# VH-VL binders against Uncharacterized protein ycf53 (ycf53), part 38

Target 1, 237 residues: Uncharacterized protein ycf53 (ycf53), of Cyanidium caldarium (Red alga) (o19887)
Amino acid sequence: MNRIRFISLILNLDSCDSNIQEYSRLAYVHDLNKLMDENFVSLLLIILKLAKNSKRLQPTYHNVYLFNLLKSYALSEIDGYVLGHFSRGFVNTLMHYKNAQYETLESLLSANNFFEANKFTQQILLELAGEQSKQRNWMYFTDVHSINHQSVSDLNHLWELYSQGNFGFSIQKRIWISVNKNWKKFWKKIGWINSNSKWLKYPGEFMWAVNAPPGHLPLFNQLRGVYVLEFIFDYYL
Short names: E, the ipSAE of ESMFold2; O, the ipSAE of OpenDDE; V2, 0.75 times the mean of E and O plus 0.25 times the DockQ between their complexes.

## First folded at step 19 (VH-VL; framework fv_amivantamab_arm2)

Design b3 (from y6 with heavy chain F102Y; at its last look DockQ between E and O 0.79; V2 from the best seeds 0.76)
Fold by ESMFold2, look of step 19:
Structure b3 (fold): chain C 237 residues (1-237), chain A 120 residues (1-120), chain B 107 residues (1-107)
Amino acid sequence: as target 1 above (237 residues)
Amino acid sequence: QVQLVQSGAEVKKPGASVKVSCETSGYTFTSYGISWVRQAPGHGLEWMGWISAYFGDTNYAQKLQGRVTMTTDTSTSTAYMELRSLRSDDTAVYYCARDEWYSENDFDYWGQGTLVTVSS
Amino acid sequence: DIQMTQSPSSVSASVGDRVTITCRASQGISSWLAWFQHKPGKAPKLLIYSASSLQSGVPSRFSGSGSGTDFTLTISSLQPEDFATYYCQQYNRYPLTFGQGTRLEIK
């Protein structure tokens, strides 16, 4: 039953709800220690090969986590399979992202290196906004119009998947709407300002782990105004 | 070219106030913040606080809370630091410095410093 | 408040010498430490940020190392322009705090 559940999760054949994410993390740790032997690894590799070749496999919160955990077992067959079939990264491969920078971002996110993933996300956004934004090292209000819709969607998708839904512009938008688009309440709720409404000191007072408040990452510098993030929320999500 | 130009030296009596200005040029004033740092003679550097030019939000060192006020004037791209109830140990060179926010390398540009002397 | 303690308080050295300055935080600050150079009559100058990253325009003879509570600034071959006071500064959290300084003097 537990091996069947694992296979169904990695193939995206189960439904998920809000509480199952936290329960599933605990169950994953427990079940994987019981499940993994050479025969089950071989079965998983066959299943993943068939699912990838059929192009039916879609990335989900659970199968991204399970694939990343499978890689952590460092078995030579798993490493060889990853090199041969998922060299661009699990999500990048399945979604056919074209921007090579998203491979680097996925690598950082899969390693739980949220500090570097956040920095790299800012670099990607500046490059998408145009060469002047990149050279200036920040974005004028109107530069956001140069960023295409799909690039924001792809960026957000990686953040959502590798944070089990805790991070990304999409959850930030939902929280922003939940406080009636009040920016100060939003910043406090996602943990960018403290209980005294004082801005946190970058980088040391921010949380660089998945247990941060929902919507905490990626950061976007609000001290230059709210217009870019508001535009992203209103028009790209 | 980024420049921060501070007001001239001042001599004050104990109990008075001083207001130091920091006029900025060569960058978009409202896109950055300003920190204030002082150095008493024979002593090291002491951070006093910070102000956001866009929102006017502040964060003051606890030691100075209640005696310091930081403000900005966006029409002149100028930051101000006022220190009240001056004491002789407030004699120092006062600096403004630009914050490059959400960056690991703060204080990339500094003013030339303003000597404030508090004596009888 | 995080207290920063530098050692030594002063050092005499000759052009060409290697100099090491140590900075210690009263509690863990990860890598969120900067080094500043300060000459009389001038504003402080940022040399190193994030404990070991060299600021743009700073010569490569300057290097930094450390994490947690213990940090080191090294000048590999002193030049005449390097005689100054050096400060470490933590930015792990507010309030930002500096070490008391290390004066580097010509011998």
Scores: ipSAE 0.661, ipTM 0.849, lowest interface PAE 1.4, mean pLDDT 86
Fold by OpenDDE, look of step 19:
Structure b3 (fold): chain C 237 residues (1-237), chain A 120 residues (1-120), chain B 107 residues (1-107)
Amino acid sequence: as target 1 above (237 residues)
Amino acid sequence: QVQLVQSGAEVKKPGASVKVSCETSGYTFTSYGISWVRQAPGHGLEWMGWISAYFGDTNYAQKLQGRVTMTTDTSTSTAYMELRSLRSDDTAVYYCARDEWYSENDFDYWGQGTLVTVSS
Amino acid sequence: DIQMTQSPSSVSASVGDRVTITCRASQGISSWLAWFQHKPGKAPKLLIYSASSLQSGVPSRFSGSGSGTDFTLTISSLQPEDFATYYCQQYNRYPLTFGQGTRLEIK
């Protein structure tokens, strides 16, 4: 990856690179960091501003990464721009999310705080499922029917975007399907059980970083049954 | 109210086996797991292993591998811990405790304990 | 395995005293540490989880602090019913492991 290609991707507002396998995406993204200097950062900011002003800016993997990368430089100009235009979060702003909880979730995800993002995601789901689920601190599969479809889609979208396509229910579903919907194989593939088919200890044995296996996050308690997650896979994605 | 009630004290000879039961009530048994912990006289608490009530999946302490078997009976909401090839150093009070895998608040309820004495 | 080391092994105190027990993990366990109270003939009782969260029903005189490898249980004002053995437990990784215990005795 070179600077020109990166700019091209941004200008095209396309995060899809069919030539890059999912497993290599993180490495690809990492290489972008090596291209950064103050001058290039300034240029990228200009490009971002232009895209925003033209109403063309979209919440893509690359744009989310770019936005977070720009923020990491903590330059006054960037901070001012963020505060002025994306105070609610990059994706929340572009997608016009109205739920304040999604702003919090995005904040956690943008900070790479996947542990808290995971916990918060569970809380959001419980609340969306209804008061009974919230009080029980657990969803029955029957409660999942009460969750708004768009809400789950939006949650999934946030996880995908901020993980560069590594995390989210959709990723999990894809992997689940790839192993013929075999739960044990699925759990092994996403790293919830080890090679000996033993459950990892939550939370310390799980990975809370973007380099975790695809589908590793968000976590979902399977030990009370698989039906809730199955329902999410089947009906919300 | 959540309760865990264990079976009574046992006296065994070396080489024998013991099976301790832990009957649960007051909560959905299959929504949690059960951990077993023991305390030998003059020693501290030792984690023995864990079992998922729903799946029956287990994770045992390495030192007990091959000698311990944890099981559950969902129809009676009862967990069982069998320890084989007993030796004197297995003399201890054995506890069951409710243990949720996906939780930051485990071991919130315990059985009253079961004394197992191994003597020749 | 993660070794948990408590200090002191025993402590003598009087009613009303402030008591502090420490627990050290052989490796980082973040905040995944629990404190238990154990009295003879009774089951252990969970006091603190997540290093500093007070279990429901536990008196506020009990408090926990720490993260990483060093943790502390504090009893702000010792009561007669508090004389017991206390254990720290890490539940960050399998196998779960306990400290060796701290016996709190009446002076």
Scores: ipSAE 0.831, ipTM 0.931, lowest interface PAE 0.5, mean pLDDT 91
ESMFold2 (binder alone), look of step 19: mean pLDDT 91; pTM 0.925

Design b4 (from y6 with heavy chain F102L; at its last read DockQ between E and O 0.92; V2 from the best seeds 0.86)
Fold by OpenDDE, last read:
Structure b4 (fold): chain C 237 residues (1-237), chain A 120 residues (1-120), chain B 107 residues (1-107)
Amino acid sequence: as target 1 above (237 residues)
Amino acid sequence: QVQLVQSGAEVKKPGASVKVSCETSGYTFTSYGISWVRQAPGHGLEWMGWISAYFGDTNYAQKLQGRVTMTTDTSTSTAYMELRSLRSDDTAVYYCARDEWLSENDFDYWGQGTLVTVSS
Amino acid sequence: DIQMTQSPSSVSASVGDRVTITCRASQGISSWLAWFQHKPGKAPKLLIYSASSLQSGVPSRFSGSGSGTDFTLTISSLQPEDFATYYCQQYNRYPLTFGQGTRLEIK
């Protein structure tokens, strides 16, 4: 991919599903990093600003990664722009999320702190399920019905975007369906049980990076039953 | 309150089997697992294995593979640990402990221990 | 398996003393290290998890630190009830393994 292609992605000119599917996430990351220099960073910032101002900037896998990459340069101009226009987070700003907890989650995800993001996600879900669930520190099957649909969707969206489509409930659901909704096969495929069909030890045996198996995160306790997660798959996604 | 109450002391001959029980109360049994840990006289703590109460899935220490069987009875909220082909070096105090799968603070509650003595 | 080595194996101290026990893992275990207190005839008691998180109900004089391979349990001011054997445990991966223990006795 050349520089022009990346610019096109930022402007959402080549962000259709077909184009995204043809370009591997790893290749995108690799190619983008190879093209990065001071001049290109400056250009990308200009393009980002233009896209934002023209309301053409969309929260895509590519744009999320690009945004984080730009931030990593810690340039005063970038920092100033981010503080002025994306203080709540890139996705939170573009999607107009209202829940302040999602800002925290996005911060964790943007920092590739998937461990803390996972923990925080559990807390968010408990809170969404209601005060009783929160106090109990776990959800009953009956509690999941109280969760707002949009909230789960937004939560899932953050996970997907910041994992380049590797993580999130939707990804998990897709994988679950692909194995004919066989839970054991599902757990093995997403890496919650090992090749010997043994449950992994939390947290050390789990992978807390984007290179984990698809659907690996967020975690969901299955050893209390699969019904809550099943419900999420069936009714919230 | 959470409680784990184990069965009483056992005296066994070499080659025999022992089955220790761990009756739990004060929490939802099937939402957690149980780990077993033993301590031989003059030695430290040794993890034996883990079982999920809900599914009954187990993970045993390799050195005990083939000799140990962990089970649960959800109707009585009781976990069991059977150790077969007992040897003198199996003499130890055996503990059950609550062990949740996705938790950082496992082993937050323990049984009182069960002394198993293996002697000819 | 991950070997856990504690130091010292035994330590004599007086009430009020600051006591430090170390635990070394044979390989990196991140922060997945717990500390237990064990008294004769009693069940072990969880003190610290995630290397530095104090278990609920445990006195604040207990603290844990470290990451990677080297960890430390500190008792800031030893109390009479603190004389016991202390164990570190790694739960980075199965099998779970304990240190050999540190016996804290009265000086």
Scores: ipSAE 0.892, ipTM 0.963, lowest interface PAE 0.5, mean pLDDT 93
Fold by ESMFold2, last read:
Structure b4 (fold): chain C 237 residues (1-237), chain A 120 residues (1-120), chain B 107 residues (1-107)
Amino acid sequence: as target 1 above (237 residues)
Amino acid sequence: QVQLVQSGAEVKKPGASVKVSCETSGYTFTSYGISWVRQAPGHGLEWMGWISAYFGDTNYAQKLQGRVTMTTDTSTSTAYMELRSLRSDDTAVYYCARDEWLSENDFDYWGQGTLVTVSS
Amino acid sequence: DIQMTQSPSSVSASVGDRVTITCRASQGISSWLAWFQHKPGKAPKLLIYSASSLQSGVPSRFSGSGSGTDFTLTISSLQPEDFATYYCQQYNRYPLTFGQGTRLEIK
């Protein structure tokens, strides 16, 4: 039962909708320890490799999480060989992102290193915005027009997938719209200002884990104006 | 070349106010904040608060809340700190320092300091 | 408020010596600690941020370590220009707070 469910989720065979969102990731963890033996792990890795080759496998919130956990149980030489086919990262391998930096970002996200993933995201955005933004180490508002739409979408997709839908520009946009595009209400809801409307102190007052408020990460400096993030929300997502 | 140049030393009586200026150059003023830090004679450094140059948002140390006002003038790239109802224990050297909201290495550039002496 | 306590309050050492200054936070601050050098008549100067990262333009004889509540600044080979007071400063949360300082005197 549990193995069949695991296979269905990691291969994206069941629709996962809001009606079953309360299936706990804690329940996954407890079931996974009981579920995993050497033969099941190896079999599942082979199935994933075959599904990858057929181009039918798409990354989802669930299969990204499950693959990341599966790696910790993969001990055999055969397992290592099969995992080598995902050396660029699970999502990167499936989606064939063109920007090589997304391999590094995925590595940080898969390790739950959200602090470094956030910093690296800012560097990716600066490089996409052009040489002047990179040299200044911040993006002037007109520089956002130089960023390729697909690059922002790909970056957002990685954040969504590795945060179980909790982080990314897309969830930030949804929250922003839900408060009628009121920036102060948005900042408060995503946890960038506190209940007294004071900006949080970076990095220590921010939360670097998936249990942070929805939309908390990635950070984007609002004390240089709202234009860049607003443009991303309106035109790139 | 980033520079922060502060106004000159001042002597005040208890109950008066003082306004220290911090004129900046060599960087985009509105892209950073300014923190104010003071040091009383024989004491260590004390953070007073900061101001965002873009929005004018502030955060003041609680012990100074109600007595301090920080402002900026973007047309002259200058930050100001006003301390009211001065007491003898406000005698200190007052510094401005550059601050960036999402940076790990804040206070990378400092003003030269302004001595404010409060005496009767 | 997070109290920062430095030790020792002063150190007397010779040029070439290795000097260690410690800083203790009253609660955990992760790695969000900076070290400043302050010479009389000059502004403070940032040396170390994030507990162990060397600020640009600071000589490599300065290093920092620690996390949580206990932190250390080390000067591996004292130079005459290192005579100063050294402060640790936490930025884990507002209000930002400094240690009381350690005065380094060169013999």
Scores: ipSAE 0.788, ipTM 0.906, lowest interface PAE 0.8, mean pLDDT 88
ESMFold2, look of step 19: ipSAE 0.755; ipTM 0.897
ESMFold2 (binder alone), look of step 19: mean pLDDT 91; pTM 0.917
OpenDDE, look of step 19: ipSAE 0.856; ipTM 0.943
ESMFold2, look of step 20: ipSAE 0.760; ipTM 0.896
ESMFold2 (binder alone), look of step 20: mean pLDDT 92; pTM 0.930
OpenDDE, look of step 20: ipSAE 0.807; ipTM 0.919
ESMFold2, fold request of step 23: ipSAE 0.765, 0.766, 0.773; ipTM 0.898, 0.899, 0.904
ESMFold2 (binder alone), fold request of step 23: mean pLDDT 91, 91, 91; pTM 0.929, 0.925, 0.925
OpenDDE, fold request of step 23: ipSAE 0.875, 0.887, 0.880; ipTM 0.955, 0.964, 0.956
ESMFold2, last read: ipSAE 0.775, 0.773; ipTM 0.902, 0.901
ESMFold2 (binder alone), last read: mean pLDDT 91, 91, 91; pTM 0.920, 0.926, 0.922
OpenDDE, last read: ipSAE 0.878, 0.890; ipTM 0.958, 0.964

Design b5 (from y6 with heavy chain W101Y; at its last look DockQ between E and O 0.84; V2 from the best seeds 0.75)
Fold by ESMFold2, look of step 19:
Structure b5 (fold): chain C 237 residues (1-237), chain A 120 residues (1-120), chain B 107 residues (1-107)
Amino acid sequence: as target 1 above (237 residues)
Amino acid sequence: QVQLVQSGAEVKKPGASVKVSCETSGYTFTSYGISWVRQAPGHGLEWMGWISAYFGDTNYAQKLQGRVTMTTDTSTSTAYMELRSLRSDDTAVYYCARDEYFSENDFDYWGQGTLVTVSS
Amino acid sequence: DIQMTQSPSSVSASVGDRVTITCRASQGISSWLAWFQHKPGKAPKLLIYSASSLQSGVPSRFSGSGSGTDFTLTISSLQPEDFATYYCQQYNRYPLTFGQGTRLEIK
């Protein structure tokens, strides 16, 4: 990968990559690291400043990863720019999310803290489902109707972007459809039940890393029935 | 007010079976599981298994596999644990506990315990 | 199965003392460990979960620490109501297993 191609990925100008999910993300990371030096990092920061000012950027898992890579160099110019322009988070800033909790969720996902991101996602969903769901600490099946479409879409978008397309309700929905909506086949394929069809022990037997099975996260408690997740799949995605 | 109330003490002969009940109230029964834990005299606590109230799925401790059956009755919000082919070392206090699957703090509410004595 | 070994098996202590109980897992369990208090004739009571988090309603004199295989429960200033048997319990994987218990007795 050359530097012009890298710049086009940041600017979201490569339509072929934006529509096709790459499988080997390790190779992608390796290629990017070969291109980086301090001068190129400084150039990329200038390009980000110009692109943000013109408001043409849309987040993709490529440019989310690239932004996090830029931050990892911890240069004073990068830190100053991030603090001044992306203090709410890269995706939050570009998408203008209104729920302040999404800043915390993005921070957790950006740090690959999937365990805490999963817990925080459940907390957000409970709050969106209403005061009674929050007080109960779980969502009664009719409470899901209180959650608006934009909220589920926003949550899913963050999970997709920060997992290189591996996690999110949308990935889970695709897998669920691919097994003809068979719940047991779905649970096994996303790694929620083991080969003996027994539920894994929360939290220690679940995988809290991007190399988990596709669709593994976020978790959703199916032992209260399948209705809420089915409703999310059918009506909110 | 969450409450788990167990059936009374039982005395059994070796080879018999026992069925302990755990009647629940103050919460939505099908939204939680029930774990069973026992304590033999002079011994520590031993997890026996659990049951999902919604699906009836179970997971039993391997040492008890084949001798234990856990069931629920959603119409009465009651869980049951049956232990068959009783032996003297099955003498214990048997507890039911509410089990929240997606929680870092399992077993938030417990029954009062049921003493089962197996004597020849 | 993951074996949980507690030490010591019993402790004699006075009101006001600091008491420490240890628990070792036969394999790594991250921080997925709970501590229970059990008095005869009563159900077990959850004190600590996730190795160090206090359960609601548990006095702050109880604290837990550790990760991996070695864990500790500490009572910083023993009170009369704290005389009981204490159990550690792992929930990293099925089957759930308890330590053999540590009996805390009044001196």
Scores: ipSAE 0.624, ipTM 0.833, lowest interface PAE 1.7, mean pLDDT 85
Fold by OpenDDE, look of step 19:
Structure b5 (fold): chain C 237 residues (1-237), chain A 120 residues (1-120), chain B 107 residues (1-107)
Amino acid sequence: as target 1 above (237 residues)
Amino acid sequence: QVQLVQSGAEVKKPGASVKVSCETSGYTFTSYGISWVRQAPGHGLEWMGWISAYFGDTNYAQKLQGRVTMTTDTSTSTAYMELRSLRSDDTAVYYCARDEYFSENDFDYWGQGTLVTVSS
Amino acid sequence: DIQMTQSPSSVSASVGDRVTITCRASQGISSWLAWFQHKPGKAPKLLIYSASSLQSGVPSRFSGSGSGTDFTLTISSLQPEDFATYYCQQYNRYPLTFGQGTRLEIK
């Protein structure tokens, strides 16, 4: 991909990543990084500002990545703009999320801190499931139905966006379905068990980066039952 | 209160097998796993393996592969560790410990230990 | 396998002393290190997890620090009940491995 194509993608301002289909998501990210220089960063910032002002800016994979990439340059103009317009987080601002915990989650995800994001995600789910789940520090499958549907959707959306579609419950569900809902095959495909069907050791043997297998994150303790995750797949996605 | 109570001391001859039990109470057995750790006289602690109470999935230490079998009985909330082809260097105190897979503070509760003596 | 090496193997101290035990991993284990106290005839007792988190019910005189490969257990003011053998354990990767132990004895 070249700069013109990338700009075109941004200018389309759609929620689709159709232009990424010819690349792996990681390759796309890598190519974008190669296109970046100070002048291009300035141009992208202008485009971002225009998109926002026109009320056309959407939380897409590439826009989320672009925003984080711009932030990484730590230029005063960018910092000022972010502070002024996206202090709650890029996605939180655009989507108008009401749960303040999602600001923290987005902060972790935007920092590529997937380990803490994973832990925090579990905490969020427990909180959403109710006080009893929170006190137990785990959910029963019967608790899942207490969770607001939009909350799970928003949670999933954050994971998808900040992983360029690599992580999230929706990705996990898709993979789960692709293996005919076979849990062992599912676990193997997403990298929770090794080739010998042995569980990896949490947390050190799990991958906490975007290059992990699709569906690798967030983690879910299924060794006490698969129903919680199954219910999430069935009822919220 | 969480408790892990192990079976009594065992004396075995070389080549024999021993099966140690670990009865648990005070928590949901199937929500956790069990790790086994042993200590030979004059030596330190050695991890033997782990078992998931819910699925029965196991992971054994390499040196014990083929000789050790860990099992659970959910009806009695009891974990078992069988060690076969016993030899003198298997003489040790064997411990069971509660082990939660997706936790950062495993081994928070232990059994009292079971002495297994292997002698001719 | 990840080898855990403790130092010293033994230490003599008096009540009230500050005691420091170190543990080194053969490779990076992030913060996934636990400290255990072991007394003769008793089960090991978890003191510290995640390198620096104090287990519930453990006196505040115990503290842990470190990350990566080098870790430290500190007893700020030794009490009579603290004389025991201490073990570090990595749980970053299978197989789980312990240090060889540090015997803390009364001077």
Scores: ipSAE 0.810, ipTM 0.917, lowest interface PAE 0.5, mean pLDDT 91
ESMFold2 (binder alone), look of step 19: mean pLDDT 91; pTM 0.927

